# Ledger of designs, part 15: VH-VL binders against UPF0292 protein AF_0905

Target 1, 124 residues: UPF0292 protein AF_0905, of Archaeoglobus fulgidus (o29357)
Amino acid sequence: MEDYKPFFEAIDELKEKSENGWVVVVEGKKDVRSLRAIGVSGEIVVFTGYASTADTLKDRKVIILTDSDAKGMEIEKGLVEALKTYGKIPDVEIKRKIFSNVRKEISKVEEISAFYEKISGIEL

## First folded at step 5 (VH-VL)

Design s15 (framework fv_cosibelimab)
Fold by ESMFold2-Fast, scan of step 5:
Structure s15 (fold): chain C 124 residues (1-124), chain A 120 residues (1-120), chain B 112 residues (1-112)
Amino acid sequence: as target 1 above (124 residues)
Amino acid sequence: EVQLVQSGAEVKKPGSSVKVSCKASGGTFSDYAISWVRQAPGQGLEWMGRIIPIFGDANYAQKFQGRVTITADESTSTAYMELSSLRSEDTAVYYCARESYHRGYDFDYWGQGTLVTVSS
Amino acid sequence: NFMLTQPHSVSESPGKTVTISCTRSSGSIADNYVKWYQQRPGSAPTTVIYEDNQRPSGVPDRFSGSIDSSSNSASLTISGLKTEDEADYYCQSYDSSTYHWVFGGGTKLTVL
């Protein structure tokens, strides 16, 4: 389980910030379901475009949690730039912490809950 | 409703440049990326490059590096594609297409196309 | 960069099934989603399949998409062929290493 300690710690940080008012931005509804299954309890918003999403989130603390693939990285980069227009800096480090230690196993947010269940031995 | 409306047909001499416009209406221009694709008569679709207006980054296909420039003006919701040093083989219909992130990089709307003819 | 290779043309009779392949020259076909476009003369392309196997609203269920990792190919299958299906079909995928879109060469479908 030592190999997956950083993954669990990153998930715990995500859950803590979510409960404390941070809004999590994801790419789709499957991602929402995955995060709910592992206990992310706060507000989750589905990305609908750079400017529209940033406008919705301009008064909020934001965690960007897009997939660890080319599309997910482009969405992250563009949303960071859009939020800068409002003087906001989103959290992109939680995503890096989640995926950096499990790159060979998962790359999509929608895969997190099944992977979490598999390595924790807990049924979700 | 979402529409991409392109500028009209052009006839150009070899060695000149052409600048085609693509005006978006409906939806938020800064939410999406815009790609440019050309099609020579009777030939297939050829991707030229793309721009993400919100951060101004443009990428170009290797074949067009140094000859193509793609820009966007967010205030007018208009993307532009400029192709320089025109040759007869650049005769083609040029399309702009919107890249939506909702369906994993969809070209969900296309312009009507602009015919550029290069002849002497 | 990679190439996507399609047959130049396919033909089949009305009511039959046709399959158009799209083979990736290097890297896995599954690395990024594959899209399929239909283009009729004088018109811009329209999407018939996105995300490998999903249909846009308004596209008949006669159109289906699939991925075969063993042949490193995507396929567009059209069943119950109608004369109106006569068109050029293009596959498309994304090269994440270069940030480039790649189109297949196109397939002319004739319904005789």
Scores: ipSAE 0.163, ipTM 0.726, lowest interface PAE 4.1, mean pLDDT 88

Design s16 (framework fv_cosibelimab)
Fold by ESMFold2-Fast, scan of step 5:
Structure s16 (fold): chain C 124 residues (1-124), chain A 120 residues (1-120), chain B 112 residues (1-112)
Amino acid sequence: as target 1 above (124 residues)
Amino acid sequence: EVQLVQSGAEVKKPGSSVKVSCKASGGTFSDYAISWVRQAPGQGLEWMGRIIPIFGDANYAQKFQGRVTITADESTSTAYMELSSLRSEDTAVYYCARESYPRGYYFDYWGQGTLVTVSS
Amino acid sequence: NFMLTQPHSVSESPGKTVTISCTRSSGSIADNYVKWYQQRPGSAPTTVIYEDNQRPSGVPDRFSGSIDSSSNSASLTISGLKTEDEADYYCQSYDSSTYHWVFGGGTKLTVL
């Protein structure tokens, strides 16, 4: 039995913050589709570059949801630093909570919906 | 539209250092990472390192650890590569290249190259 | 870091098809996207393939890329060879574990 409670709790936190005005930043359109499939209903923005994305989001509450691989973590770090120039601190903890307990199964945001369907028994 | 312009050719003595510049125009400098790649005469492309200007983080290839320093100045949209303790084997054309997104990145624009000749 | 191995040279006649391989020494070739660059003498490289099999605007459809997990290799295929395709070709991938770019050794394509 693997305990997937932390994963489900992180997804629930993501949904709640998304519904309450937090903008979710992802790497691509497949990531948007994955998050929509599991019920993330708020604004989702696709990363287009460090300074340009930060400028777009400088007045917003932000959750960074890039892949949990070296490239995704690099994009996260760069976007965090870019947002700091506007005095903004994005949420990076939700991503950590999502992937930390399932790192052997998935590492990409686009994989979340299929994995969620698999372990929850709910059709998406 | 996007252009990377490098500094001119250099002739250096063994044991000295060289600092090559790469000035970006036509896009937001802070949006992209800049890599440095060299090519010795008649040889292949060799990656040296990269910098993401927005967070100032530089990564270096193992071969160049301790000899290369890559920096960026956002105010002038210029990246720099400094190579120290030069040897004749360092004679090469040095390129800067921009790393583009989307997913996976690739080097979408390259500088014209800077020939560095190391001779006694 | 892993290594990417290419043949040193390939040659083929105009109008024919040529394939250049790029083999990854450790880890799966599918773990990271593969890019291909063309370099003509005296020029900086230009991209002909990115994301394994995508072409930048302006690159003719004679150029295609593919991944073969069974041989742990990527391939660049150029059909309908033209004299202007004569160049050195380099594969490239990103080592996510070290944040390092890796280039293949390069392949000299001669069109005779």
Scores: ipSAE 0.016, ipTM 0.657, lowest interface PAE 7.0, mean pLDDT 87

Design s18 (framework fv_cosibelimab)
Fold by ESMFold2-Fast, scan of step 5:
Structure s18 (fold): chain C 124 residues (1-124), chain A 120 residues (1-120), chain B 112 residues (1-112)
Amino acid sequence: as target 1 above (124 residues)
Amino acid sequence: EVQLVQSGAEVKKPGSSVKVSCKASGGTFSDYAISWVRQAPGQGLEWMGRIIPIFGDANYAQKFQGRVTITADESTSTAYMELSSLRSEDTAVYYCARDSYTRGFYFDYWGQGTLVTVSS
Amino acid sequence: NFMLTQPHSVSESPGKTVTISCTRSSGSIADNYVKWYQQRPGSAPTTVIYEDNQRPSGVPDRFSGSIDSSSNSASLTISGLKTEDEADYYCQSYDSSTYHWVFGGGTKLTVL
């Protein structure tokens, strides 16, 4: 049977950190809409490039939440390295926890809200 | 306004090396990757490799591995492509192009191209 | 590793619709985004479609892209064909396994 508890717990951790000043970095506007739909209320920024995004976020606590595909992993790796130049370590574990047990169902952040609605039975 | 400006045409002898430059202006050079693509006369586009300037990481198409070196100098906003052990088959127009991450990995700006002729 | 295959040439009259295919040899066409570039004689390529079906600013809505998983192909469709559309068209996709860009062989579009 599919166990979605780790997925829900990761979403709850994301919401809590977002409310407490962590900035969530995503790839695009559809990702922002998806996260808002499931109750992520804090600051969300769209990735605009490695150096410019890192410079914007150098004094912030950062969660990198890119897609679980090759492009999303490349953006994550590059942004981690850019933030290291400011002595900062972003959270990449929340993304791993969200996708690790649902990779055969979804791989994109924009898919999270529809999937959440499907498995929770909650109307979004 | 973003522009990629490449160095001028070159004529080279077989066995020599060529180094083509690509200077970026108008945008944040360190935000993007730069790809190199060549096109032999009457032929299609062939990807050679790319670099992410902020890290210096480059990756190359297998066909060019060991002959091509792609580098970047952030202080001058310039990327370079050096191809060694030149053969007549390397006669081509060489393009640099900027990889866009925000718009799903596409080449949003291209250099004007540099003709490299390899002849004895 | 995969190859993208395009027809060598296509032709059509002004005002008509033309479709250029791009077929992936292995793995699903839907596994990676497909881009389309237009190259006029003596010029560098320019992007006409990105992310399978999106248009950059300045590209008219006569240009559209689509993916067909059943044929493992992407298509570029140009409606209301104009003489200025005469060019070579290249599809492109990303190979996630090698971190390499792959171009199709190109299609010469003649408008006559």
Scores: ipSAE 0.007, ipTM 0.632, lowest interface PAE 7.9, mean pLDDT 87

Design s19 (framework fv_cosibelimab)
Fold by ESMFold2-Fast, scan of step 5:
Structure s19 (fold): chain C 124 residues (1-124), chain A 119 residues (1-119), chain B 112 residues (1-112)
Amino acid sequence: as target 1 above (124 residues)
Amino acid sequence: EVQLVQSGAEVKKPGSSVKVSCKASGGTFSDYAISWVRQAPGQGLEWMGRIIPIFGDANYAQKFQGRVTITADESTSTAYMELSSLRSEDTAVYYCARESYYRYYFDYWGQGTLVTVSS
Amino acid sequence: NFMLTQPHSVSESPGKTVTISCTRSSGSIADNYVKWYQQRPGSAPTTVIYEDNQRPSGVPDRFSGSIDSSSNSASLTISGLKTEDEADYYCQSYDSSTYHWVFGGGTKLTVL
């Protein structure tokens, strides 16, 4: 079996930052449901485009939590650049910590809750 | 109401360059990427390159690298594709297409611009 | 880099079902979403399938998409064929390693 401690630590960091005013940006509604199921309690915003999302978040602390696939990486890159135009630096490290050792298991944010349940033995 | 409107047909000489425009109306221009695709008579669709206007990065298919330049002007919501060192083989209909990030596909296409390269 | 291979042409009678394949030469077909475009003569392409199997608003439910990882291919299936379905069909996917869009060679559908 894999060592999943880094995954759990990254989820805990996500929850803590979410509770302390960081806005989590995701790709869709299934992602919102997945994060709520594991206890992410703060504001979550669905990506609607680079300029429109960045304008909504220009005065906020931001965590980008898109899927670990081509589309998700490109959305992350574009949103990072859009936020830089407002002088803001989002957190992209939490995403890397979550997916880094579980790439073969999951690649989508919507899969986090079911995977968390599977490896923790906790029913969500 | 979303539309992509391209500039009109061009007839060019070998060795010259052509610059085709694609003006987007409706929606926020900076929320989308714009791809350029060409189609030679009787041939298939061939991707040339794309630009994401918000960060200005363009990337190009290997076949066109060094000959194609894709730019965007956010103030006029217009994307441009310039192809240099034209050859008769560049005779084609050139399309711009908008890439939707919500659903990640080409959701709107321009009407196409015929470029004829004739000696 | 990869290539997407489609049959050059397919034909079928009105009311029947046709399937057009799109095979990826390297890497998994499941690594990236597959889209399908319809192009009628003299017109720009329009999207009939996105995200492997989703239909845009206005596309009839006769159109469906699927992925088969065992054959490393995507398929576009059109049931209840109508004469207005005559068109060229193109599959498309994204090469995330190079940031390149890739089109299949296209399939001419004839309804006879």
Scores: ipSAE 0.035, ipTM 0.673, lowest interface PAE 6.0, mean pLDDT 87

Design s20 (framework fv_cosibelimab)
Fold by ESMFold2-Fast, scan of step 5:
Structure s20 (fold): chain C 124 residues (1-124), chain A 119 residues (1-119), chain B 112 residues (1-112)
Amino acid sequence: as target 1 above (124 residues)
Amino acid sequence: EVQLVQSGAEVKKPGSSVKVSCKASGGTFSDYAISWVRQAPGQGLEWMGRIIPIFGDANYAQKFQGRVTITADESTSTAYMELSSLRSEDTAVYYCARESYGRYYFDYWGQGTLVTVSS
Amino acid sequence: NFMLTQPHSVSESPGKTVTISCTRSSGSIADNYVKWYQQRPGSAPTTVIYEDNQRPSGVPDRFSGSIDSSSNSASLTISGLKTEDEADYYCQSYDSSTYHWVFGGGTKLTVL
């Protein structure tokens, strides 16, 4: 059976950093809604392209939270490289922690809230 | 230029297992998902499962859960599909295919590996 | 979970237009992108359409894709039909609720 404590701990870390001024980058608006539903309260930015997103975030602390699939990895890799041109290193570890123990069950950020509700028993 | 090259044909007995390899060359291996698809003689394409090598995790079609294992070795740029408890119905051509970035289609396919299960 | 249903076979004469349908059993066809693959005898499949209606480099503009939400179907249309188009055609979509790729059953195109 799956131990869900690492998942919940990663979500708590995400919430705390978000409240502390880190900007969360996601792929789409469904991802924003999912993160808001579980209590992510800080700034969330929808990816609009490598150069445009990096330019918007060049002075910010950044968490990249793309889907755990091939497209999500492409976006993460490209955005890391784009932010690197500004001397910035984004957080990619929170995404790894969130998905590492639940990969067989979810791989998309938009699914986090429904999954969280299902395994926590908390109404969202 | 990206190429996927698969291991050669296999003849197996019922109840045994088979492990097919898919070696990628040209381009980046670790960041692209690799899917496995089979095709029984005269039948359609059937998705079996996929792996994203950099993450190391695989997911499987429900029909094959418990019998299929998909793995990847980043150091050799090779993906593997192992199917156990073979039955005659598992006789098929097995393909590996790379999932494209940003467009979600299979952009490169291996040449296929014929697995024949007979007594 | 959903299924994609295609006609088993279609046939048409050279120079004519043929359309192959791909119908989704549950959820909207528009919920996920549709891809089309061509498979000639003895060969691995190749992509002719991705993202509902886009062509890969090298695929002639005789091939086009479309989505019809009212019938919950995608269609592959081949105009100016040539004998070299004779092949099996498969639609494909991603089931985001189960993380599974789904293929249609395939359509054999015969050019008479």
Scores: ipSAE 0.005, ipTM 0.534, lowest interface PAE 14.9, mean pLDDT 85

Design s21 (framework fv_cosibelimab)
Fold by ESMFold2-Fast, scan of step 5:
Structure s21 (fold): chain C 124 residues (1-124), chain A 119 residues (1-119), chain B 112 residues (1-112)
Amino acid sequence: as target 1 above (124 residues)
Amino acid sequence: EVQLVQSGAEVKKPGSSVKVSCKASGGTFSDYAISWVRQAPGQGLEWMGRIIPIFGDANYAQKFQGRVTITADESTSTAYMELSSLRSEDTAVYYCARESYRGYYFDYWGQGTLVTVSS
Amino acid sequence: NFMLTQPHSVSESPGKTVTISCTRSSGSIADNYVKWYQQRPGSAPTTVIYEDNQRPSGVPDRFSGSIDSSSNSASLTISGLKTEDEADYYCQSYDSSTYHWVFGGGTKLTVL
């Protein structure tokens, strides 16, 4: 789909990296369910604090996938700084790619699966 | 073993401020989140806010925003909670607690500091 | 943003099973992990359950946790009740929308 090609490509990249050992960090359990529904199969960790989350992930490759609202960006920035103390640079680009073309429609990770179903015509 | 040791009991007058300390020992300090929780006599636990010392970032429960300031000094492995404009209803035991790196629970607690606000 | 509601008090005799509920006022109880803390008089709390149903090292298997989405509540269950289990119990969850920890009001467990 031409208009939503970047969205679908970002979801595919997320799935591929998740399957290959990257850990996805989300804000809550609804986000986990949304990502599972669209086929994200690897480890997903729910954020509960900067220090605790960063230490859990210090030996892992990390994708930060928080909401695209102000609070989600605050968590992203804080977690990036915490992971830097371990010499780690998380992927924040996948989130940008997912939301950049669809900000009028969705801004929350928990909304991804319903939106994906809507625009793909595929029943989840 | 990790231990959090808090400063001693205080008696304060209404309108004053109090600053409670929480010194960590036996483990790393800078990259563990430290929360502050209070408990009024015979009442439940009430979360006040937290700090991640390595950033200096603190966030606060809505009820305490504007009256509470949480800080940390990495060089002394000490977190602080300052509560201003004290009222009699601020009489409580104040606890510091550390967030776990796994399981995301409060794994170590300070012994508590009794703050009494009376005229 | 949300509240966690617990019964003020529960009581049961030794050897029996007791269940303490923790009900979330808005949003799903399943949206965030639930922790349970035990507090004896004059002491700081200690964790008995984390991540809905996990036990820290040293916590007896008589303690278990569960989530019930239909009632929008979490439960702490203590089987084979002992006198030493007498304490206040608090549930806790994380509000992802405000980045706040939320405690339930606490339940006094009496064993007699």
Scores: ipSAE 0.007, ipTM 0.585, lowest interface PAE 11.7, mean pLDDT 87

Design s23 (framework fv_cosibelimab)
Fold by ESMFold2-Fast, scan of step 5:
Structure s23 (fold): chain C 124 residues (1-124), chain A 119 residues (1-119), chain B 112 residues (1-112)
Amino acid sequence: as target 1 above (124 residues)
Amino acid sequence: EVQLVQSGAEVKKPGSSVKVSCKASGGTFSDYAISWVRQAPGQGLEWMGRIIPIFGDANYAQKFQGRVTITADESTSTAYMELSSLRSEDTAVYYCAREGYDRYYFDYWGQGTLVTVSS
Amino acid sequence: NFMLTQPHSVSESPGKTVTISCTRSSGSIADNYVKWYQQRPGSAPTTVIYEDNQRPSGVPDRFSGSIDSSSNSASLTISGLKTEDEADYYCQSYDSSTYHWVFGGGTKLTVL
């Protein structure tokens, strides 16, 4: 079977940072539900635009968790640049780790919870 | 309510330049990208370029590279498109459009600005 | 960069169904979302479909979008044609490798 250990380790890192005060930024409410379903417990903020989101997060530690499609990559790039105006560097590596080995199976944050259940069931 | 309001029609001579404005209201200007699209009489929509105000940089279609400059002034919530070295074939209606990120399409369009290039 | 090709014109009678195609010249049509815009004479375009098959609020369910990877094309289907549907229709997609938007050439829909 395919080794999904890096995917599970990335999800665990996301959960740990979320629990310890990092704010997770997502594109929409379906993404919030997906992350809650897999145990992400901390603050999750829905992207509302580059300047407004960055202003909300200027004093926070930030994980950007947008989709791996073209729209999500552009939102990530723009939010990184907006946060730089406040001297902040967000975490974008967790997203890379989550999607890098499963890019042909899922590309959207909203798909993470169903995929997590599927591969956990296979491994049992 | 969100609205994009463009500057009025212009008549220009060949070889001159034109600068069209697009003022955004009803939303946070710096949250969105603005694209410019033109349409020659009886012809289709042609994308010219875009700007994401927070980046400060613009991206242009190859056909217009070197002749078009797109800028944004966040303090006035206004995007600009300047086209230089005007030719008669540049006669067109020029539109600005907002790129909506929650749905990733052009969710609001300006009313259009007719630019006529003739001697 | 890729091109999007549409038929120049289509026509159909009121009450019938029409389909307008949008074919991508290189790369997969599924690589990027497809949008459809309606433009009536003298007006700015308005969105009728986004994200391949979604409708904005206020667009009737007679309008639908689909993707066919076998023909590398997207389609806009309008059922129960009405006279007010007469307009030019444009498909659009984004080339994420160049950060360029691409429009199809447009299709003139005549309802006779």
Scores: ipSAE 0.007, ipTM 0.622, lowest interface PAE 8.1, mean pLDDT 86

Design s24 (framework fv_cosibelimab)
Fold by ESMFold2-Fast, scan of step 5:
Structure s24 (fold): chain C 124 residues (1-124), chain A 119 residues (1-119), chain B 112 residues (1-112)
Amino acid sequence: as target 1 above (124 residues)
Amino acid sequence: EVQLVQSGAEVKKPGSSVKVSCKASGGTFSDYAISWVRQAPGQGLEWMGRIIPIFGDANYAQKFQGRVTITADESTSTAYMELSSLRSEDTAVYYCARESYTKYAFDIWGQGTLVTVSS
Amino acid sequence: NFMLTQPHSVSESPGKTVTISCTRSSGSIADNYVKWYQQRPGSAPTTVIYEDNQRPSGVPDRFSGSIDSSSNSASLTISGLKTEDEADYYCQSYDSSTYHWVFGGGTKLTVL
C-alpha cells in the first residue's frame, strides 16, 4: 500500500543486506522467527549482552534490529557504543524506517511478520 | 552460577551519605545492567536506578535524582550505590539485582543491605 | 509514568487456588512484559514468572501468569496452595516513556 510503502521498502532493504552478508541482531528467539517468516535469510544473532555480542560481531557488517521501545533503544545505543571500540558502525536506519510509519500499529520485531501478512495479503 | 554479594549493614547519621557495594561472584557484569531497589520496613519494593557497567551510564528514578549515584568498577565486577543527604525515611534494606536480557527479568538479587538512619 | 495496583492482601486455604491481580493505570498492560516476584520474610525477592507467563527453572508449575487486556491487568495464579507459598508477591513492568522499572505495591498472601 502507498501508506505502507516505506515499511515495505525497509523490509526489502533488510532482506537484501541480510542476503549479502550483514548480520541482523535481535533481542530474542521470537524476533528470529518473525524475520525468517518474512524472508530474512542471512545470519541472525540474538543479543546476549553488550561485550559478548560486540565480540561476536567485531569483523562483521551489522544491522541492529531491536524493538522500537525504550528498552530496545537502550540496547541499540549500547551495542553501537560497544561496536565503536572495534571501529564498526552498525546500521540503525533500517529499524527507524521499519517502525517510523507504523509506530501506532506495532513496536516489536516479533510483531513484524503478522503485520506484514495482514497488510500485504500474503500467506506466511 | 552467578551470585550478587552485598556489603554489610550500616548505621548512619541524618545528613550523611552511605555507599553500598554489590559484587558479582562467579561471573561478570559486562553483559548485564544492575538495578538498585530499596524496601523500607513493612513497605514495598521501590526502584532507585540502574547502571550498564560496560558504559558507565546510569539512570535514576525521579524521586532519587540528585542524591543517588550509581557506579560500577568492571575490573572487580562491583557496582555501587551512594545515597546522600540521608533522612530517617531512608532507613531500608537496599538490594542490587541483575537485569537479564531474557526480556527484562531481574534474575539474580543480592542478599540486601540494611541501612539504618538514626539521630 | 504509570502505576501498577495490586490488592494489599489475599488469603486462602492449603490446596486451593489463589489469583493476584496487577492493574496498569495508563497505557496497555500488553505494552511491556510483566514479571512476578516472591519475597518471604527476611529474604530477597525471587522471580516466579517472567515474560508474562514463563517460569524460571525450579519454580513449580502450580505458578502461572496471564494477561487480560480487557481489564488492563496481569494475574499471578497459584494452584494447590502450600504453606511455603505464604509470602509477599510483587508485579513489575517497564515504563517505556520514562525508562523506569515500575513495581506494584505488593500483595501479602496468607495461607491458613
Scores: ipSAE 0.013, ipTM 0.620, lowest interface PAE 7.7, mean pLDDT 86

Design s25 (framework fv_cosibelimab)
Fold by ESMFold2-Fast, scan of step 5:
Structure s25 (fold): chain C 124 residues (1-124), chain A 119 residues (1-119), chain B 112 residues (1-112)
Amino acid sequence: as target 1 above (124 residues)
Amino acid sequence: EVQLVQSGAEVKKPGSSVKVSCKASGGTFSDYAISWVRQAPGQGLEWMGRIIPIFGDANYAQKFQGRVTITADESTSTAYMELSSLRSEDTAVYYCARESYGKYYFDYWGQGTLVTVSS
Amino acid sequence: NFMLTQPHSVSESPGKTVTISCTRSSGSIADNYVKWYQQRPGSAPTTVIYEDNQRPSGVPDRFSGSIDSSSNSASLTISGLKTEDEADYYCQSYDSSTYHWVFGGGTKLTVL
């Protein structure tokens, strides 16, 4: 048995922020489906490029939720820098909280829902 | 360093309302949740509600739902707690507190504001 | 929704060890992290334990936290009691289902 309390608390923070107007940025459509399955109800935007995504979100509250792999970290870094040109600081800590205690289990956002179902025993 | 500074003590009549302020300095205001907690004389800590300033939306404890309003002004880095329909039982020290990143505990507290409700 | 129950008071002599419990009324105590705050008269609370058993910088290692799932309780243990430890202690946890913070009723520690 593992202590998944930090994972569940991070997911709950994500849901709360999403419900209250934060836009979640993901890499692809499978990530959108995964987040919807666990109850993320607010706006989710698929990354389409650094400048275009930042321009779309320059007046929005942003959570960057990309995969914990080399490509996902590269996208996060570049999007953070692009948003800084508009004076905006996105939330990148929720992603770190979600993956920090489950790195041996999952590293992709699309895997969150199946993993959540597995460890909670709740039907999604 | 981070500091939370609250407005001064107030004396109010029953049936009125009070609005307490909490000004943050030293750090990022908008992304940190600010909670309001009260403590009646000789009693324990009672959570009232919280706001994440960048959202503008607040969550409230059931006991205070409909009577408390928590707001934030990002331009002045100030959170507010307004309590209406005051009764003598509302006499308490009111605290604002910041929720930490990643560890989810109250890492900084305001000094407290005494609100006295009397005739 | 749940409540956290603490003893109203505990007393112990200097140099001894005291333990303060915090019992969750529904759901598992292990479902959410537990924090402990110390409040001296006339002061705002300060954190002595977070994440069940972690100490903030500056808190001596005489303070420790633990979780016991069998009793559905968290505990704050203070060893080598000193007179300056005399204070009110509050446990706190987060109800992730309602997005509400919950405080225990508080325990007055008297060092005789």
Scores: ipSAE 0.007, ipTM 0.541, lowest interface PAE 14.6, mean pLDDT 86

